VHH binders against Protein CSN12 homolog (csn12). Designs and how they scored, part 26

Target 1, 185 residues: Protein CSN12 homolog (csn12), of Schizosaccharomyces pombe (o13873r232to416)
Amino acid sequence: VIFHYYLGIVAFLNQNYKNASAELEIAFSLCHKGYNRNLELILSYWIPTRILVNHQLPTKNLLSKFPNLASVYIPLTRALKSGNLGEFGKCLQKNETLLAKTKIYLTLEGTRDLCIRNLFRKTWIICGKSTRLPVSVFQIALQVAGTDLPKLHVEAILANMISKGYMRGYISRNFETVVLSAKDP
Below, E stands for the ipSAE of ESMFold2; O stands for the ipSAE of OpenDDE; V2 stands for 0.75 times the mean of E and O plus 0.25 times the DockQ between their complexes.

## First folded at step 12 (VHH; framework vhh_surovatamig_d1)

Design V2 (from U5 with S101T; at its last look DockQ between E and O 0.83; V2 from the best seeds 0.65)
Fold by OpenDDE, look of step 12:
Structure V2 (fold): chain B 185 residues (1-185), chain A 123 residues (1-123)
Amino acid sequence: as target 1 above (185 residues)
Amino acid sequence: EVQLVESGGGLVQPGGSLRLSCAASGFTFSDYAMSWVRQAPGKGLEWVATISGSGGSTDYVDSVKGRFTISRDNAKKSLYLQMNSLRAEDTAVYYCAKDLTRYFEWLYPEDYRGQGTLVTVSS
């Protein structure tokens, strides 16, 4: 257990999240279920790794056994699912000191795009799942979420989302419109 | 591209049995643990069962232990769920999922699940 745990942490710190996940999973599986402290330590690195790399969230049932983790990840998961950038930011700020010490903060910061993805998806749904949406619609969505950005910056965000495969489509800059895939935007 | 296609659902009376199947493609099937999840009407996704890549280990949600059996055929890239002694509370759309366990759920379930297969347990 200890061996895999340390390998996992080393991998995590080196941003080798695939290896980190694999080693931490093994550590978690081998760890005695009565050793809550050790389990929590493993999860502290495993959970952010799974969110960032696998786009998976810890279940409520898992978190119910670990109050300290629950205090962080219940609000975070809620924010990510709902695309609530405000809540996302608040959650990270609230726990900044603790998360920064373990370098987990940086990893969780990397999940912001996941939150944006859901915000934009939510926006798309609210807009009737249109395949053509003005960039301004997404700008407004970000504003409502607490982020006021120029349209050009919003376009950049959209472009990044498309590039990362979080959105399927293209940006028509001439018309300031996002054209989304009809099948799976 | 990962594709998962569920089948085998239907209407069954309480106490009845069903066998669900999932056909997987677009990834090395044997390298990943596979899971069944379900979504009851008006409820969120619930993890049901997981089987390791090799099939050597399984895990179940408590409510289905002794009644459900998860299995896989790596040669056929297929996942199965044998459901016995079905109850009304088992009514849900069932989805197969790649690389899930009881501890994690998909952030974007719509991206990783197929159409699912509806299981209705009713008198």
Scores: ipSAE 0.591, ipTM 0.857, lowest interface PAE 0.5, mean pLDDT 93
Fold by ESMFold2, look of step 12:
Structure V2 (fold): chain B 185 residues (1-185), chain A 123 residues (1-123)
Amino acid sequence: as target 1 above (185 residues)
Amino acid sequence: EVQLVESGGGLVQPGGSLRLSCAASGFTFSDYAMSWVRQAPGKGLEWVATISGSGGSTDYVDSVKGRFTISRDNAKKSLYLQMNSLRAEDTAVYYCAKDLTRYFEWLYPEDYRGQGTLVTVSS
């Protein structure tokens, strides 16, 4: 257990999250389930790594066994699932000191793009799954979620989502319109 | 790029058996743990079983222990679920999953599974 935990932490601190996830998974699987302190230490780094690398969230059942983790991750997972950037930001701000001290804050901040993807997908669904949506629709969605950005910045966010594969489509800058794939937007 | 294709579902009577298969492509199959998850009509996704990359370790949800057996063939890049003593509550669409455990759920379920294979247990 301790060997893989140490290797996982070293990989995490070097931002080698794929290797960190693999080593922390092994450490967790080898750890006796009655050793809650040791399990909590492993999960402290495995959960953020798993969210970032695998796009997977800790279940409510898992979190119910670890109150300190639950206080962070229950609200965070709700925010991520719903695309609620305001709640996402509040959760990180509330826990900023602890997360920064343990060097987890930047990893969780990096999951913001996953929250944005869910916000934009929810927006697309609310707009009737149209394959053509003005950039201003996404700008309004961000404003409602607590992020007021100029249209050019919103276009940059949309381009980033497309380049990362979180959205399938392209931006028609002449018409300030996002054109989405009908099949897998 | 990663593709998982489930098969082997069907209609069976209570107490019957089915064997589900999952054909994997687009990744080094033996490097990853593999899981089965299921979704009953009108319900959320439920983790069912996981097998390690080597096949040496398995884990099951309590409701299927002793009845279901997960296995893999790394040479064929295939994952299997032998389901015995089937019950009505096992009725669900079954999906195979790469690198999932009982402790995590997908943030984007549509991106990480195929259409699944339907298992219906009814008399």
Scores: ipSAE 0.602, ipTM 0.811, lowest interface PAE 0.8, mean pLDDT 87
ESMFold2 (binder alone), look of step 12: mean pLDDT 82; pTM 0.840

Design V3 (from U5 with A33S; at its last look DockQ between E and O 0.91; V2 from the best seeds 0.76)
Fold by ESMFold2, look of step 12:
Structure V3 (fold): chain B 185 residues (1-185), chain A 123 residues (1-123)
Amino acid sequence: as target 1 above (185 residues)
Amino acid sequence: EVQLVESGGGLVQPGGSLRLSCAASGFTFSDYSMSWVRQAPGKGLEWVATISGSGGSTDYVDSVKGRFTISRDNAKKSLYLQMNSLRAEDTAVYYCAKDLSRYFEWLYPEDYRGQGTLVTVSS
């Protein structure tokens, strides 16, 4: 167990998250399931790795066994699923000291774009899955989620989402409109 | 691009058997564990079984232990689920999943699941 745990953390700190996830999974599998403290230590690095790289969340069943992890990841999971950027930020701030000490904070901060992706997908669905949506629709979605931004800033966020492949389409600046691919928006 | 195509579903009576297949492409199949997940009508996704990349380790949800067998053929890039002693509660759409375990669920399920294959167990 300790060998794979250490290898997982070294990989994590070197930003080799795929290898970190693999080693931490082995460590978790080898650890006796009655040793909650050791399991919790392994999960402390395995969970953020799976969220960032695999876009996978810890199940509620898993978290129910680990109250300290649940206090962080139940709110974080809820925020990620709902696209609630305000709740996401509050969760990171409430746990900032612990997450910074364990060097997990920046990894979880990197998952913010996953939260935005869900906010924008939810917005797209609510608007009837239109292939053409005004930038103002996404501006309103961000405002409802607690972030007031001018349209130019919202356009930058949308461009970033398109650049990362989280959205398929382009921005028509002349009409202040996002045009989404009909095939794979 | 990762592609997973499920097949082998159908209508079967309680107590019957079915064998599901999943054809994989777009990634190094043997590098990743593979799983089956299912979604019953009106319910969320449930993890069913996982097999390691080499095929040497398997794990199952308790409700299917002894009835279902997960296997893989790395040369054919194929994943299988042999389902015996089927029950009405096994009725679901079954999905093949890359690199997913009982401890995690997809953040973006519609991005990772295909069409699946429907298994209907009906008296």
Scores: ipSAE 0.693, ipTM 0.840, lowest interface PAE 0.6, mean pLDDT 87
Fold by OpenDDE, look of step 12:
Structure V3 (fold): chain B 185 residues (1-185), chain A 123 residues (1-123)
Amino acid sequence: as target 1 above (185 residues)
Amino acid sequence: EVQLVESGGGLVQPGGSLRLSCAASGFTFSDYSMSWVRQAPGKGLEWVATISGSGGSTDYVDSVKGRFTISRDNAKKSLYLQMNSLRAEDTAVYYCAKDLSRYFEWLYPEDYRGQGTLVTVSS
């Protein structure tokens, strides 16, 4: 258990999240279920890794067994699922000191795009799943979420989302419109 | 691209049996744990079972222990769920899942699941 945990942490710190996930999973599986402290330590690195890399969230059932983790990840998961950037930011700020010490903060910061993805998806749904949406619609969505940005910046965000594969489509700059895939935007 | 195609669902009476299959493609099947999840009408996704990449270890939700058996054939890139002694509460759409466990759930369930296969247990 200790060996795998160590490898997992080292991998995590080196931002080798695939290896981190694999080693931490093994550590978690081998760890005695009565050793809550050790389990929590493993999860503290495993959960952010899974969110960032696998786009998976810890279950409520899991978190119910670890109150300290629950205090962080219940709000975070809620924010991510709902695309609530405000709540996302608040969650990270609230726990900044603790998360920064373990370098987990940086990992979780990396999940912001996942939150944006869901915000934009939600926006798309609200807009009737149109394949053509003005950039301004997404700008408004961000504003509502607490982020006021110029259109040009919003376009950049959209471009990044598309580049990362979180959105399927392209930006028509001339028309200030996002054209989304009909099959799987 | 990862593809998971479920099959084997149907209508069955309480106490009956079904065997679900999942055909996987687009990734090295044996490198990943595989899971079954289900969604009952009006309910959220529920984890059902997980099997390790090698098939050497399995895990089940308590409600299906002793009744369901998860297995895999890595050569065929297939995942199976043998469901015995089916109950009305087992009624759900069943989905195959890659690299999932009882401890995690999809952030984007729509992106990672196939069409699923419907299991209806009714008298």
Scores: ipSAE 0.728, ipTM 0.888, lowest interface PAE 0.4, mean pLDDT 94
ESMFold2 (binder alone), look of step 12: mean pLDDT 82; pTM 0.837

Design V4 (from U5 with Y103W; at its last look DockQ between E and O 0.92; V2 from the best seeds 0.74)
Fold by ESMFold2, look of step 12:
Formats: C-alpha cells, structure tokens, sequence
Structure V4 (fold): chain B 185 residues (1-185), chain A 123 residues (1-123)
C-alpha cells in the first residue's frame, strides 16, 4: 500500500495523472477497509485523477464514508454534472486552502473544461439538438452561467471544445455559427 | 474508436437464466478492468460487477452475489455476465463499461454507454 501510494503522489505532483491513477488504484485495492484514515489519504489524490483522466465522479455511497471528502466533492460533482460554472468556481474558492495545501487545486481547476462541456451540451439540447447554432447562443449560455465574454473569446472556447473532441463539428467564421455532426455531435 | 456492443438480453421468467455478452474493440482489452452496469425503468445507473484486466479479481453488488458471474475472454475481447436465479428486480437495460470502478460513475453517461441489452424478468 505505502509504496504504491508514494509512487502515485510523486506521479501526481509531476502531473503524470495516468500513472498516478494506476498506482493509487492499486494502493486503494490493497489497503485494509478498516483503515479509513489511510483510505481517505489515497482517495484525496485518486478522486481528482479519476475525474481528470477518466471523466468519472465519486459516488455518493463512497463519499458518505468520508465526510471531509464529501464536503468538497458533493458540491463539486453537482456543479460538474449540471454545467454550473458559477457553482464550480465557488466550490474551489471555498476549499482553496485545503486544496492548495495538498497540491490538488490545479488538478481540479483543470476539470473546468468538463463543466463547460456539460453547459454546452445542455444548451444544444435546449435548442432542439440543432446541427447549426450561432456562436451567440453559446455566448448567452456562458453569460447565464456567470461568464460574460466577447464573441471572439467564445469562438476560442468552442474551438477548444472541438479540438479536445468534446464537440464534433466546426466553426463557420463567415456566419459565426457552429456546425455539428448530425450523427455524433 | 472504443466500441462496446452488448447482447443476450430478453424476456425470462423469475428463477430463469440469461447470459449477456459484450464485444469490445478499439482499445487494448486486457489492459482495463471491465464492468456491467444496469438501469431499471425510471432509475439511475447501478453498478453490478467488475472484473480486473487479467480476470483474476471480481467484485459484485450485494444484491447479485451468488447469482451472477462476471467473466472475460481476453483473446476474444469479450466480457460476459451469467445471470442465474433472476428476479423481477433484475429487470433493466444492461451496459458493459470500460474502466469503471464500483466507487465511481460516469460524468458523461451518453458518451460511454453503448446501446445496452434489455433484460425483462416477468412479474
């Protein structure tokens, strides 16, 4: 357990999240289930890597066993699922001291793109799953979520989502529209 | 591209058996733990069972222990769920899942679950 835990933390601190996830999973599987303190220490690094690498959230059943983790991850998972960027930011700010002390803060900041993806997917659904949507529609969605950005900045966010594979399509700059794949947008 | 195709569902009477299959492609199958999850009508996704990449370790939700057996064939890139002593409560759409722990759930379920296979246990 101790060996894999330290290897996981070293990988985490070097931002080798794939290796960190693998080592921390081994540490968790080997740790005796009666040792809640040790389990909590492993989870404090495993949960962020699982969110970032696998796009997977800790269940409420898991969190119910670890109140300190629940205070962070219940509101954070709610924000990620709903695409609520305002709530996401408040959760990180509220827990900033602990997350910075344990060097987890930047990893969780990196999950902001996952929140944006859910915001944009909900926007697409509300608009009837159209294959063509103006950039202004996504700009309004960001404004409602507390982020007021110029249209060119919103185009950059959309391009980033497309390049990461979170959206399938392209941006038509001539018409300031997003054209989404009909089959798998 | 990762592809997971479930099959083997159907209508069965209580006490009956079914064997579900999942054909996997687009990734190195043996490198990843595989899971079955299910979704009963009007309910959320429930984790059912997980098998390690090597096949040496299995884990099950309590409600299916002793009745369900998860297995895999790494040469055929296939995952299986043998379901015995089926009950009405087992009625659900069953999905296979790549690299999903009992402790975690998908953030983007629509992106990770396949078509699923419907299991209906008669009342």
Amino acid sequence: as target 1 above (185 residues)
Amino acid sequence: EVQLVESGGGLVQPGGSLRLSCAASGFTFSDYAMSWVRQAPGKGLEWVATISGSGGSTDYVDSVKGRFTISRDNAKKSLYLQMNSLRAEDTAVYYCAKDLSRWFEWLYPEDYRGQGTLVTVSS
Scores: ipSAE 0.678, ipTM 0.832, lowest interface PAE 0.6, mean pLDDT 87
Fold by OpenDDE, look of step 12:
Structure V4 (fold): chain B 185 residues (1-185), chain A 123 residues (1-123)
Amino acid sequence: as target 1 above (185 residues)
Amino acid sequence: EVQLVESGGGLVQPGGSLRLSCAASGFTFSDYAMSWVRQAPGKGLEWVATISGSGGSTDYVDSVKGRFTISRDNAKKSLYLQMNSLRAEDTAVYYCAKDLSRWFEWLYPEDYRGQGTLVTVSS
């Protein structure tokens, strides 16, 4: 258990999250279920890794067993699921000191794009799942979420989302419109 | 591209049995643990069972222990779920899942699930 945990942490710190996930999963599986402290330590690195790399969230059942983790990840998961950038930011700020010490903060900060993805998805749904949406619609969505950005910056965000595969489509710059795939945008 | 295609669902009476299958492609099947998840009408996704890459270890949600058996054939790149003593509460769309465990759930379930296979347990 200790060996895998160590390897997992080293991998995590080196931003080798795939390897980190694998090692931490092994550590978690081998760890005696009565050793809550050790389990929590493993999870402290495993959960952010899974969110960032696998786009997976800890279950309520898991978090119910670890109150300290629950205090961080219940609101975080809620924010990610709902695309609530405000709540996302609040969660990170609230726990900044603790998370920064373990380098977990940086990892979780990296999940912001996941939150943006859901915000944009929510926006798309609210807009009737149209395949053509003005960039301004997404700009407004960000504004409502507490982020006021010029259209050009919003376009950049959209472009990044598309590039990362979080959105399927393209940006028509001439028309300031996002054209989304009819199938699984 | 990862593809998972579920089959084997249907209508069954309480106490009956079904065997679900999942055909996997687009990845090295034996390298990954595989899972079954289900979504009952009006409810969220629920983890059901996981089997290790080698098939040497399995895990189940408590409500199905003793009734369901997860298995795999790595040569055929197939995952199975034998469901015995079915109950009304087992009614759900069942999905095959890659890289999932009982401790995590998809952030974007819509992105990772296929069509699934419907299991209806009704008298």
Scores: ipSAE 0.686, ipTM 0.882, lowest interface PAE 0.5, mean pLDDT 93
ESMFold2 (binder alone), look of step 12: mean pLDDT 81; pTM 0.820

Design V5 (from U5 with F104W W106F; at its last look DockQ between E and O 0.67; V2 from the best seeds 0.59)
Fold by ESMFold2, look of step 12:
Structure V5 (fold): chain B 185 residues (1-185), chain A 123 residues (1-123)
Amino acid sequence: as target 1 above (185 residues)
Amino acid sequence: EVQLVESGGGLVQPGGSLRLSCAASGFTFSDYAMSWVRQAPGKGLEWVATISGSGGSTDYVDSVKGRFTISRDNAKKSLYLQMNSLRAEDTAVYYCAKDLSRYWEFLYPEDYRGQGTLVTVSS
């Protein structure tokens, strides 16, 4: 257990999240289920890593066993699922001091893009799954979610989402229209 | 790329049985735990059962324990769910899912790759 736990933490601190997730999963599986403090320590690094790498969220079946983790992750997972950037930001701000001491804050901040992806996908569905959407549609979606940005910033966010593979398509040459893949945008 | 195709659903009376199948392709099937999840009408997704990559370990939600049996055939890249003593509450669309468990769910609904198979339990 201890060997894989420390290997996982070292990988986490080096931002090698794929390896961190693998080692922390092994540590969790080998840890005696009555050792709640050890399990909680493993989960404190494994949960953010698994969200970031695997796009998987801890369920209430897991969180009910760990109240301190539940206080952070129940509201965070709710915000991620709904695409609620305002609530996402509030959750991180509320826990900032504790999370910063463990460098977990930066990892969770990286999951903001996953929240944005869910917001944009819900927007796309509401618009009838069109393959061509004006940038202003996404600007309005961000504004409703509590983030009021000019179109230029919205275009930068869209370009980032495309470059990370969260959206499949391109921004039109005029940068005012997003053209999405017909198959799997 | 990853493809999961469920089959074997249908209409059945309470107390009856069905066997669901899931054909997997696009990944090394034996490397991953596989799960069944279900979505009852108007409700969210519920985890039902998980089987380890080797098939040596299984886990079930309490409501189906003793009635459902998850199994896999790694040579055929197939996952199965034998459902006995079916109840009206088991009515749902059933999906197979790669690399989930009781403790983890997908953030994105589209990552549940299959179309699902409908199981209806009614008199």
Scores: ipSAE 0.597, ipTM 0.795, lowest interface PAE 0.7, mean pLDDT 86
Fold by OpenDDE, look of step 12:
Structure V5 (fold): chain B 185 residues (1-185), chain A 123 residues (1-123)
Amino acid sequence: as target 1 above (185 residues)
Amino acid sequence: EVQLVESGGGLVQPGGSLRLSCAASGFTFSDYAMSWVRQAPGKGLEWVATISGSGGSTDYVDSVKGRFTISRDNAKKSLYLQMNSLRAEDTAVYYCAKDLSRYWEFLYPEDYRGQGTLVTVSS
């Protein structure tokens, strides 16, 4: 357990999150289920890794035995699921000191794009799943979420989302429109 | 493309039984653990049960233990949930979900679950 735990942490600190996830999973599986402290330590690194790499969130069932983790990840998961960038930011700020000490803050900050993805998907759904949406629609979505940005910046965000594969489509800059794939945008 | 289609939901009285089915396509069904999750009105998604790819192991949320049974037919690419002794609190939309467990759920569940089937338990 200890061996895999340390390997996982080292990998985590080196931002080798795939390896971190694998090692921490082994550590978790081998750890006695009665050793809550050790389990919590493992989860403290495994959860952010799993969110970032696997796009998976800890269930309430998992968090039920770990109040400290629950206090962080229940609101965070809610924010991520809903695409609430404001709540996402508040959650990280609230826990900045604790998360920064373990270098977990950086990892979780990296999940912001996942939050944006859900915001934009939500927007897409609200707009009737149209394959063509004005950039302004997404601008408004961001504004509602607490981020006021000029259109040009919003286009950059959209471009980034497309580049990362979180959105499937392209930006028509001439028409200030996002053209989304009809299949799984 | 992963496709999951749930069926079998309906209105049932407390103490009654229902059997949910899920038809899976678009992936190697037997390679993945399958799960049932549910969403009650006004509540979040809740994990209900998981069955391993081979069907050799199962896991349940405590509130349904002894009442619900998850099973699968890999040849038919089908997942089932036998629900007995239903209670009002079991009222929810039930979803079939790919590759979930007691501990982890997808950030984007809509990509790995079906449209759901409504189960209403009411007198």
Scores: ipSAE 0.537, ipTM 0.851, lowest interface PAE 0.5, mean pLDDT 93
ESMFold2 (binder alone), look of step 12: mean pLDDT 81; pTM 0.826

Design V6 (from U5 with D31S; at its last look DockQ between E and O 0.54; V2 from the best seeds 0.62)
Fold by OpenDDE, look of step 12:
Structure V6 (fold): chain B 185 residues (1-185), chain A 123 residues (1-123)
Amino acid sequence: as target 1 above (185 residues)
Amino acid sequence: EVQLVESGGGLVQPGGSLRLSCAASGFTFSSYAMSWVRQAPGKGLEWVATISGSGGSTDYVDSVKGRFTISRDNAKKSLYLQMNSLRAEDTAVYYCAKDLSRYFEWLYPEDYRGQGTLVTVSS
């Protein structure tokens, strides 16, 4: 257990999250289920890795056994699922000291794009799943979520989302419109 | 594209039984663990059961142990949930989900979950 745990942490710190996930999963599986402290340590690194790499969130059932983790990941999970950037930011800020100490903050900060993805998906759905949406619509969505940005910056965010494969489509800059795929945008 | 289609839901009296089915397509079914999850009215998504790719290992939420049985037919790319001794608290929309466990759930469940089938347990 210890061997895999340390390998996982080293991998984590080196931002080798795939290896980190694999080692931490082994550590977790081998750890006695009655050793809550050790399990919590493993999960401290495994959970953020799973969110970032696998886009998977810890279940409520899991978190119910670990109050300290629950205090962080329940609101974070809610924010990610709902695309609430404001709550996402508040969650990280609230726990900045603790998360920074373990270098987990950086990893979780990296999940912001996942939150943005859900915000934009929500926006798309609200707009009737149109294949053509003005950039301004997404700008408004961000504003509502607590982020006031110029349209040009919003285009950059959209471009990033498309580049990362979180959105399927392209930006028509001349028309200030996002053209989304009809199939699985 | 991952497609999961649940069926078998319906209205049943307490103590009754139902068998849910899930037809999977769009991925190598036998290579992935499959799960059932459920969402009761006004509640969040709850993990119910998981079965390994080979079917050799199963796991259940405590509240359904001894009552529910998850199984699969890899040749038919089908997942099943035999539900016995049903209770009112089992009322929920049941979803088939790809590659989950008791510890983690998909951030984007719509990509890895079906439309669900409603199970209503009422006298």
Scores: ipSAE 0.622, ipTM 0.882, lowest interface PAE 0.4, mean pLDDT 94
Fold by ESMFold2, look of step 12:
Structure V6 (fold): chain B 185 residues (1-185), chain A 123 residues (1-123)
Amino acid sequence: as target 1 above (185 residues)
Amino acid sequence: EVQLVESGGGLVQPGGSLRLSCAASGFTFSSYAMSWVRQAPGKGLEWVATISGSGGSTDYVDSVKGRFTISRDNAKKSLYLQMNSLRAEDTAVYYCAKDLSRYFEWLYPEDYRGQGTLVTVSS
């Protein structure tokens, strides 16, 4: 258990999150389920790695056994699922000292784009799954979620989502419009 | 591109049996744990069972222990679920899933599951 936990943390600190996830999963599977402190230590690095790499969230059943983890991840999970960027930011700020002390803060900050993807997908669905949406529609979605940004910044966010493969399409500069793939936007 | 195709569902009477299959492609099948999840009509997704990449370890939700058996054939890139002693509560669409365990759920379910196969258990 301790060996795989150590290897997982070393990989995590080197930002090798795929190897970190693999090693931490082994550590968790080998750990006695009555050793809650050791399980909590493994989960404290495994959960953020799973969110970032696998786009998977810890279940409420798992979190119910670990109150310290639940205080962080129940609200964070809720924010990620709903695309609520405001609550995402509040959760990170509330837990900033602990997350920085354990060097997890940057990993969770990296999951912000997953929250944005959910916000933008919900926006697309509400707009009838249109293949052409003005940038201003996404600007309004961000405003409702607590983030007020100028259109140029919103265009940069949309370009980032497209470059990461979270959206399939392009931005028409002439019309300030996002053109989405009909198949899988 | 990851492709998962489920089959083997159908209508069966209580106490009956079905064997589900999942054909996988687009990834190194043996490198990943595989799971079955199910969705009863009007309900959320429920994790059912997981098998390790090697096939050496399995895990099941309590409600199916002793009745369901997960297995895999890495040479055929296939995942299986043998379902015995079926009950009405087992009625659901069954999906195979790459790299999912009982401790986690998908953030983007539509990105990761296959088409599913319907199992109906009724008189």
Scores: ipSAE 0.678, ipTM 0.830, lowest interface PAE 0.6, mean pLDDT 87
ESMFold2 (binder alone), look of step 12: mean pLDDT 81; pTM 0.837

